# Ledger of designs, part 8: VH-VL binders against Flagella basal body P-ring formation protein FlgA (flgA)

Target 1, 205 residues: Flagella basal body P-ring formation protein FlgA (flgA), of Buchnera aphidicola subsp. Acyrthosiphon pisum (p57418)
Amino acid sequence: TVQKFNFFDLNKQLNIFLKKEYPLNEDSIKIIIHTPLKKNIYCRKPDFSILSNTHNLGLINILLTCSKQHYYLTVEVQSEGEYIVANRKIPRGTRIKESDLKILIGRLDVLPNNTYRKKKDVVNRISLREFFPLQPITSFMTRPFWLVKVNQQVTVIINGNNFKMSSKAKSLSNGAQNQNIRVKTNSGKIINGIINENGEVIVSP

## First folded at step 22 (VH-VL)

Design e4 (from b1 with heavy chain S52H)
Fold by ESMFold2, fold request of step 24:
Structure e4 (fold): chain C 205 residues (1-205), chain A 123 residues (1-123), chain B 106 residues (1-106)
Amino acid sequence: as target 1 above (205 residues)
Amino acid sequence: EVQLVESGGGLVQPGGSLRLSCAASGFTFSYYAMNWVRQAPGKGLEWVSTIHDYGGDTYYADSVKGRFTISRDNSKNTLYLQMNSLRAEDTAVYYCAKSHDYQWGDYEAFDIWGQGTMVTVSS
Amino acid sequence: DIQMTQSPSSLSASVGDRVTITCRASQSISSYLNWYQQKPGKAPKLLIYRASSLQSGVPSRFSGSGSGTDFTLTISSLQPEDFATYYCQQSYNYPTFGQGTRLEIK
């Protein structure tokens, strides 16, 4: 099963390797090899490895091993897919609504880290930065809208098999709908629950 | 008196683990995002990690992602950093730092810092 | 990551001098730029936040300016206690610090 690869076959095999190393979703991946390769490089058993501890987009370094020969390659990994931008100027402190957002398709490898990919993940969050039209929105630049504030007395609902109980507790932090939150009971116990739409904390035994 | 006091530093071998603690007093701990910032000997400052005031959202520098875990216990006014798979380049003074603005839940600046605790990874 | 480059890396000045330290971001960070002072053996101290807002308890001889990519910290009349290393830090996205500027008193 050992096959010699010429320059064209090595580029093809490198593309196959890198597309396997990056998650394949609806996004497209394009590989650009920046290091010139001699046309007569032949490998019986090419072995590729990524020299970083992460699978970053953009410029990466690849080690190609051909028996005893090592080649160091610089490649560019480009990715295209959907991402979320501002549809209008969004002032700092805005509770973001769906109409504030726009979906664009474009290069993911040039976006800020943790740029949102789905509108549903941005809606109802508070902007911590001003955004201009077509500016990508990142998770670090927003915060959740709080249904429960720290030290707020909340109703805790405990759903068990064949029973449902409620009690009062004080929240230990701010919290958003559907979020895990810690509350402190009057006895001093700390319990975890999920905030519902009414700001109540739901606990299952 | 507003203060942050780090503890848990020390000498550890490569591949080892440490857990740092930061005890907070003199302010309402649960209102603020909390941070770890480190400084290697003779070097500049490097942000390590941030945790939101409710303990949900956490953020990490690329250099520590997958190895370090930030957490908090608002009932004990304590911030933690669990450090696993330690490397020589993790050798630094580790500072606990409070985020500046609580009204917007923002991570803008670090207005209160602890004295730091030294972590040395060698042997 | 947003890279922060400080200039100069080191400088010497006399008490009473006006000192200027600059910080450049690799991309626009609007006005989300903070300045810290760190004295030998001590934790950093916040001086300026949001580019130009003076932190409570910081002397008025410290000031900050700039927006976008270029920012300046100014000490209008250097005092002996201002011997320190100064760091800029962007907070527009995941925090990054400049490499520091060591201010030495002649």
Scores: ipSAE 0.336, ipTM 0.672, lowest interface PAE 3.8, mean pLDDT 85
Fold by OpenDDE, fold request of step 24:
Structure e4 (fold): chain C 205 residues (1-205), chain A 123 residues (1-123), chain B 106 residues (1-106)
Amino acid sequence: as target 1 above (205 residues)
Amino acid sequence: EVQLVESGGGLVQPGGSLRLSCAASGFTFSYYAMNWVRQAPGKGLEWVSTIHDYGGDTYYADSVKGRFTISRDNSKNTLYLQMNSLRAEDTAVYYCAKSHDYQWGDYEAFDIWGQGTMVTVSS
Amino acid sequence: DIQMTQSPSSLSASVGDRVTITCRASQSISSYLNWYQQKPGKAPKLLIYRASSLQSGVPSRFSGSGSGTDFTLTISSLQPEDFATYYCQQSYNYPTFGQGTRLEIK
């Protein structure tokens, strides 16, 4: 049997599809179909595909396939939810604190891509530009805080079985906490380790 | 007016301990990394230690590592330097210095300095 | 650590002179170079940060230039109050200072 759906049913099916495509709260999503559609569409096996490359919120193009029939839909996906903004003017290069951040609720689809949604993802990062109050913060506007800089002398800690050894080496790159980094020992040997919270390089045999 | 005022300097014997304080005013103390820089008599400047505003990350010059401890009390707008196992070569004027705003890196200039406090380590 | 070397260690000049002090890093520090002025018995004063940025309140006769390993501090027209010791400082990694340049009256 051919499954019948009208504009409302199409919206329902589209919502189901979009819910799978976007990890967003369903209750915060509003879908607006801009493409004029027939009142009733008959489709045995509806198949949706997003034609947009970015999979971003906002205006998207969706292909609805029903057997040999193809429907090109222009759909606006509006989303409302929490996002992170600057709670104050934040100079460039600032190590961001939790108190520097504020949670706002609003339209996510009009925000820049990769806007942070949780404070924990922004805290302890460095601002790459000046932030003005209430400015949304994106992942491209921040970088990790470097505990180790290139050519910096670092403490290397070698954890062995029932022993711990400490030595000095030079870093070959910038590195943040929990990142892998290469260091050059005084003998010229290059070793790999992980940067801890103190900026030390931990090496395990 | 932005101001840093050091205190706690004095005469101490080798092997002794001393605690320096730096009172900050005129700016949001908790927003900035703070530093200690020292200058031996007739010599140049030497960075001693830095403490960041958040997370309490601390850094030390090799010459003082293991002997000195930098700390801060943001509720009191005060920076501290606990100096243990003092040596003659630690004799210097110790300056408290505020880090400039970060711009292109994790370390920046020192834009505000205190008047300094003299530490003399001698028998 | 990165070593900073200033040149000259001392120089004599007259009021109105153009003065240039150089600072060389043992390795590339990009633009992470700051300049300070220190007068006897006083704390250092920041003049230039990030190689060429003039600190607020500092006269425009002071300027900085350079990148990588070689940097210069220039005083376009020396004033009486400019006689002091000048230090460069790298902020690429843990801070290190040059040995200083003493600017004296000729």
Scores: ipSAE 0.000, ipTM 0.508, lowest interface PAE 14.3, mean pLDDT 87
Fold by OpenDDE, fold request of step 24:
Structure e4 (fold): chain C 205 residues (1-205), chain A 123 residues (1-123), chain B 106 residues (1-106)
Amino acid sequence: as target 1 above (205 residues)
Amino acid sequence: EVQLVESGGGLVQPGGSLRLSCAASGFTFSYYAMNWVRQAPGKGLEWVSTIHDYGGDTYYADSVKGRFTISRDNSKNTLYLQMNSLRAEDTAVYYCAKSHDYQWGDYEAFDIWGQGTMVTVSS
Amino acid sequence: DIQMTQSPSSLSASVGDRVTITCRASQSISSYLNWYQQKPGKAPKLLIYRASSLQSGVPSRFSGSGSGTDFTLTISSLQPEDFATYYCQQSYNYPTFGQGTRLEIK
């Protein structure tokens, strides 16, 4: 069976293809084919490949292969959705609160790749720079809140299969939740662990 | 004086691994984010990776994500870049660079650079 | 990623000339724009940060201006040591560089 491609059909096929290539919400994307198709395209087994070396949305070049026929397409992938901006001027070093953030809806494909999409991902983080009102916030602009400070005494928990040990050690660096950290025991031994939500250092045997 | 000195570059086959080091001196190393920036022969500059101070977050360019790992040892004033699954396109001079700290932001620009170390990936 | 485009890609000038290099971002980056100078076989050197702030130790003949998407680097009076390649770099998000501007002797 040979499928006839028109703009709508091709768009559907591209949508299916792009959903596999990108974590896209189908309801939030718009695909624009910039390459005019002068002839009807019949394709039994359409095969798409991205020719550009990018995983970003926007203008992309796609090769459509139908048997022995090749079609070079310029496609624009627009996406719309929620993203996080500063609700006010936020000074550097601020522990960000929910009220400091605003959700906007707009074009995502024109924003930085690492723009936050949800407030929960930004709340309680520290601003690495001054934010201006309505400025999109990216992961590069924030850091985790430190649960452990340099030289702070921390509880080290060693979890074994049938045992649990607890001891004290001194942190050698600042550390946030789920981050690796080096601690120095009273004996002077340096060990590595992961900081949990309570600021404890979990060490696996 | 503030100085960064890279080492560890060399020739490696595709799929191989290499570990770069950057020794820092002349400033409080742990206070600053550190970066790797590379430059292919005859080409422009490409940011590779950043690690925040005091064991903060790490960031990677899409081109190296999953293959490269940035780390630091503040007790040794040393920055590292573990490069795995190397490809031909990874061939470049790799620069260690210190982030600039000024009143408007924590980590802006790269104010100090090492001399670079050459990494060649070739069969 | 944010694309940075410099203009021109290359230019020739003479000592004493006023030189201007432009950099355009694919989207607004506010003032998060830095300028670097690189000489052959050497590491880049920071000239300007935050669009217009002169890095310590850099001659005052260098200046930067602009905001949003359009930025300029100006050398008021070109010196022999200024012939090099210049790069703009945005720090709004993960760093990206312009393709470079090669400044050569006329």
Scores: ipSAE 0.005, ipTM 0.506, lowest interface PAE 12.7, mean pLDDT 86
Fold by ESMFold2, fold request of step 24:
Order: structure tokens, then sequence, then C-alpha cells
Structure e4 (fold): chain C 205 residues (1-205), chain A 123 residues (1-123), chain B 106 residues (1-106)
């Protein structure tokens, strides 16, 4: 059945299409069409596709195909939800604590890319920048807490079938828990391992 | 002698793909975040992508998100940029650049640069 | 993104002159501002990081100042090898560069 859609129907279907393309579990999405369709438009077999390379929030370009006709739309995808800001001035180099963070609700589409959404993802990270109160915190402006620092002496644990050995080595890089890291033994041999919760380097034979 | 040497540039059609490589020598590659910066002919510098010294965290300019993928192999001292769905506006010299600071794991300044590899996207 | 505006876009000067180039950020970037020099056909070279720290091997005639939104690169006595294009770059968040300042011999 060939269904003809007026501009109200098309706006409704565009909203449904975009909400499926932008699945935000705890967020609300609002679609604003900046390229208005004529109020007397009717469309057969409407089909929407996103012309932008990524499904970014904010201004995007949409192709509407009505059987043999093409319409290019500029739409604004707005989203509201929770995001993480600094609760106080946070100096560079701070190991971030939960009390340093505040949850705000607001427009996600105007935030810097990779702004944190959950406190748990920020706690224990090290600030790489000075943060001011109410400033959004991005993953680019933090790093993991390092259990092992470059040139640090570390314990290397070699777990094999029915045996466990340990030795000392010097780390060749900084590393956080569960990261692969290279260490240099006193004899100069370089070995690779995974950092455990205690800052030890676990090697599997 | 500290060096970064890019390779893999060339002429490609719109919609095509290229993979850039950057070979590092003379410093401990795994200590530093690594970056790609590009410069269109006669234009200024544009940051493209950054990868953490561990290699797990990657960041991209909006102009390349979803099309480009940065990666590194610390055992080979090599940085990569996979470029897909290339467009005319991606035409540029692509520089590999080392982040300055290893002690903080910071993406701050770019203290060592390669001489670049030219990518031309033309129909 | 944080927009960086350099001024002037082009500048003519003589050897021995004192030259200043300014850079303005669209929002506060504290002191996370870097300066680069680039000669035609060559890669950029880091001059100044964190607004005022001189990179190793860079001549002391180069200096940087500023914080917040307004930054200045100064060359105290211009030398023949200093004719190049200069870029500022903020590193407070995702890196962005100024459009460049071309310094030419008069």
Amino acid sequence: as target 1 above (205 residues)
Amino acid sequence: EVQLVESGGGLVQPGGSLRLSCAASGFTFSYYAMNWVRQAPGKGLEWVSTIHDYGGDTYYADSVKGRFTISRDNSKNTLYLQMNSLRAEDTAVYYCAKSHDYQWGDYEAFDIWGQGTMVTVSS
Amino acid sequence: DIQMTQSPSSLSASVGDRVTITCRASQSISSYLNWYQQKPGKAPKLLIYRASSLQSGVPSRFSGSGSGTDFTLTISSLQPEDFATYYCQQSYNYPTFGQGTRLEIK
C-alpha cells in the first residue's frame, strides 16, 4: 500500500528514525528541522538516511527520498541527560575523588566530545588540566592512575603450569592496572606482562 | 638521533582508503602519546588524532571521526593511521608528532615531528 | 572546539627588529598554549610550551607570555633564520591551531 505522508507525518517519522539511530538509554532526544518542508507536501514511500559520517549530536544532514524525489534536510539533534562536571577547582595532577565531581542534567549536544556521563568513570583518574567549578570533564583531560611508573623497580611474576616464580625488573613505561607493559631485567632482557592490582607484572610462559 | 618517518601517502580517488605508518627511533616510543597533524596545501595546521601511550584511548577531530582510525604497535615503535572514505578536503601533508610529556601522560605539546607524507585525494 | 585567532596574519620585519605575535583563545585555556615555527616544505618545530617554557635547543631570543585568553610570542632580535610561519596551538583540550602568522623579511 502506497501511503502518502504530509509534513506532520514526515516530521513524526523523522523523529522516530533519528531516535532509533541515536539510542541514548537514559536521555531524551529532541529533533528540530531547520530546513522546513512545505505544509502541503505529500511524500510517497519516505526513506531517511543520515549523510553525516558519524551520528554526532547537533546539526546533521539528512537525505529524504520520496520515491523518485530527493530532499536534503538540515536537522538539529538535541539531547538532554546527566553529565559530570567539577564540583570545585581541581588542580592539574589531582587523583580525582567522588567528592570532586558533580552530576548535572542538561544539553549533551553542546558539551565537549567525550564528556564523562558517570562519576565511576572519573574517580581515581588523574587530572591533566586544571578544572574550574562546574566545568565538564572529558576523557581527553584525564589519564588512568598509574600503578607503575617509568624506571620503577617492579616485581615480575611468572605463572606457569604448577609453578610461580618472581624476580625484579625496571619498568620501561608508565602503566595502569591491566595494561600490557615492558620491563627490563637486571641482565638486560626485555619481557612483556600485564599489571595486576598490586603493581606487579604478570607474565605467562 | 630522534626521528619520526612517515610513509604510505599517495594519490587516491575519493571514497578510497590509505594506511599511513610512522616509524619512530631514538627515543622510547611506548612512553609517549602520539599524534597525527595535517596541513592542506597553502593552509594551516589541523590536529587529526591522538593515541594514548598505552594505546587504549584514542581521540579524533570531528572532521575525521568514523573514517580514520589511529593505532600503535609499541613492540614495533610504529604509529598508524587508517584512512577510509577519503574526501578531497583530506588532501594534505600528514605529520606524525610525539607528545612532549611522558611523566604525566599528557597530550600537551608536540616536540618531535616527522617530515610528513603527502596524501592527495582527487577524482 | 576552542578557536585560536592569531594576529597579525602577515608581518614584514628587518633583521634585528623586535617582533611580537599575538594569539587569542575563544575561552580560557589557562597556560596551555604552545608556539611552533614552520619553514616552507619543512615540519613544524616546537618553540614554546605552556605559554612561556622554552623548548630545549631553541634560542633565548624567543619568549612567550600570557595566560587565560591572550598570549604573545616575542622574538627579541630577529635573525635571518627566523623568517618563517608561526603557529599557536592550545593544548587545554582537543588541540586547535591558530591560522598562522607569516613573518617575512622587509
Scores: ipSAE 0.474, ipTM 0.751, lowest interface PAE 2.4, mean pLDDT 86

Design e4 (from b1 with heavy chain S52H)
Fold by ESMFold2, fold request of step 24:
Structure e4 (fold): chain C 205 residues (1-205), chain A 123 residues (1-123), chain B 106 residues (1-106)
Amino acid sequence: as target 1 above (205 residues)
Amino acid sequence: EVQLVESGGGLVQPGGSLRLSCAASGFTFSYYAMNWVRQAPGKGLEWVSTIHDYGGDTYYADSVKGRFTISRDNSKNTLYLQMNSLRAEDTAVYYCAKSHDYQWGDYEAFDIWGQGTMVTVSS
Amino acid sequence: DIQMTQSPSSLSASVGDRVTITCRASQSISSYLNWYQQKPGKAPKLLIYRASSLQSGVPSRFSGSGSGTDFTLTISSLQPEDFATYYCQQSYNYPTFGQGTRLEIK
């Protein structure tokens, strides 16, 4: 069936659209339409799209397509949920542990971009800034823990069908677990491999 | 001699695309985070984007997020900025800049800058 | 985001003068503040990093101070080559710059 569209229908359908675009992983979402809509707008099947490549919270722009006509809406997406803060002062250069972190519940749309949502994603990272108690922790302010440092001698493990060999080489870069890195043997040969949990470089044919 | 040289600027219509390049020489490119900073004519400086030394972590200013993509090729000592869906407010000189600290894997300050390349977005 | 407010927006001074430029952050940034000099048609040049550390090759007449929210750049005896625009920039989080201070010949 083809229905006339009014302001209440638009708000209802926009809420349904946005809830599909923003997963409800125990978060609550409130949508506020800032663009006044004229009561004369009739739309048989409204089509919504978000005008950015990322699903940001806060003020966003949405394209409403009604048949051949386009309408641009400014919408505010407010959200509450869990996020990670410092439990105490964390000095710069700290390898972060679980006791350094606290989970808070609050407005997600007013947090700095890339604020962590789960402790597991922060544990074992290195702080690049000092953090004060209750400060949100972002990925911009941390880096991975390096298992391998540039110029470090590393063990290279080569797995063949009927053999497993190890050798030593010098790393040409810093690297975290599961990263591909390049290493240089004593003969000068450059080999690519993947860093395992022990800081060893695994080479596969 | 340490140098950063930008290229790829020019005149483009709104909604268009450009790809900027920054060629690095005179230092070990793969050690450092790299940045784009822009300056509209007669205006101040605005950070645009940062990419980590290994190329995995990227960060963007809100004004460009979703439209611009920073990347690097450490084998060519080159930094890139892909700019899509350009708007008039993106008109600026675009500088590439080197973060000064590799010991911490940090991007605290910008110690080496290129000469800039002009991007003009107008109808 | 962290807003950076510079004062003054411009000033005139004579060679030999002592000048001070201030920068205020909207929240504490500890000592993660940098100062840059930019001449017309040129790229910015790093002067001071981490509030008070002098960048290599920068004359000792430049100094920086401050912590928390309030920071200053001081030029102790102004030279002809110091007429430029100066920017502060916080590096505690996603970088933001002050609006700039134009320093002109009186």
Scores: ipSAE 0.450, ipTM 0.747, lowest interface PAE 2.7, mean pLDDT 85
Fold by OpenDDE, look of step 22:
Structure e4 (fold): chain C 205 residues (1-205), chain A 123 residues (1-123), chain B 106 residues (1-106)
Amino acid sequence: as target 1 above (205 residues)
Amino acid sequence: EVQLVESGGGLVQPGGSLRLSCAASGFTFSYYAMNWVRQAPGKGLEWVSTIHDYGGDTYYADSVKGRFTISRDNSKNTLYLQMNSLRAEDTAVYYCAKSHDYQWGDYEAFDIWGQGTMVTVSS
Amino acid sequence: DIQMTQSPSSLSASVGDRVTITCRASQSISSYLNWYQQKPGKAPKLLIYRASSLQSGVPSRFSGSGSGTDFTLTISSLQPEDFATYYCQQSYNYPTFGQGTRLEIK
């Protein structure tokens, strides 16, 4: 069946294509075609490809291939959804709490890249920047909270079958909860483990 | 002497893979975030990727996200960049660079650079 | 991404001249702006970090100023070794560089 593309059909097909190409979990997407269609486009098997070197929403260039014909389209993808902002002024170096964050709904395509979408991804992280109220927070502007610091003495817990052994060791790096870390024992042996919520290094046999 | 030495560059076909390495010396490697920055021939600088301390977060430019993987081995003082699904536009000199800051775990600036390794993606 | 625009793209100057390069960010980046120098066939070298902090080992003729969106790199008295390409870079968010300013001998 030959599909005749008009604005409505093209938008629908582009929407389907973009949803497959991008993890678009936004509440709403609006597609605006900036390239005027001078002629009706007939395609039996429409093929879309993104020509832009960016995965960001907004203005993108798309190639529509219909058999031997190519159509270059400039498309603006507007998306709306939830994103995370600072609920108050947050100083640099703050261990972020849930109460420090607010969920807003708005256009995602105009936000800074990699703006957080969920509070759970930001809570307990450290702010690397000063945030102003209602400022969107991005992943690059935070880091994990270090439960263990380099050269810090840590408790190493070795869990065996029907026994637990604890010892002291020196951390060879900074580490956050649930991260892998290397520690050096008093004997000079390097051991790998996982940091728990208490800042202990758990080693599995 | 503080030094970064990249290796692993070369000629690869589109869709191919390449793994870059960066050997660090003269500083406590594990204290700092490490970065990859590339420069296409005759073009400007483009940030590619950053990795925090051991087991830390990783960040990628949109242009390489899903294709490139940054990693590090602190025991070997080595930074890596696994590049998959390479494209012609990935052709560049790839620099490893040390982040200036270690106290905050910030990226702030790149104070030490390697000499770079050339990656050419061409059919 | 935050867009960084340098001005000018290129300029010619003589030894002893005062040179100023401007960098503008598409949004406020506070003071998270760095300046690099790159010579042909060489890796970039950090000159200034945090808008105005001089990197260790860099001559005092280099200085940086600005905050928010507008920044400047100044070379008070140009030396022969200063002819190079200069880049600004923001580190407020995911790093982005200016397009570069090529400083050539007049």
Scores: ipSAE 0.690, ipTM 0.863, lowest interface PAE 0.8, mean pLDDT 90

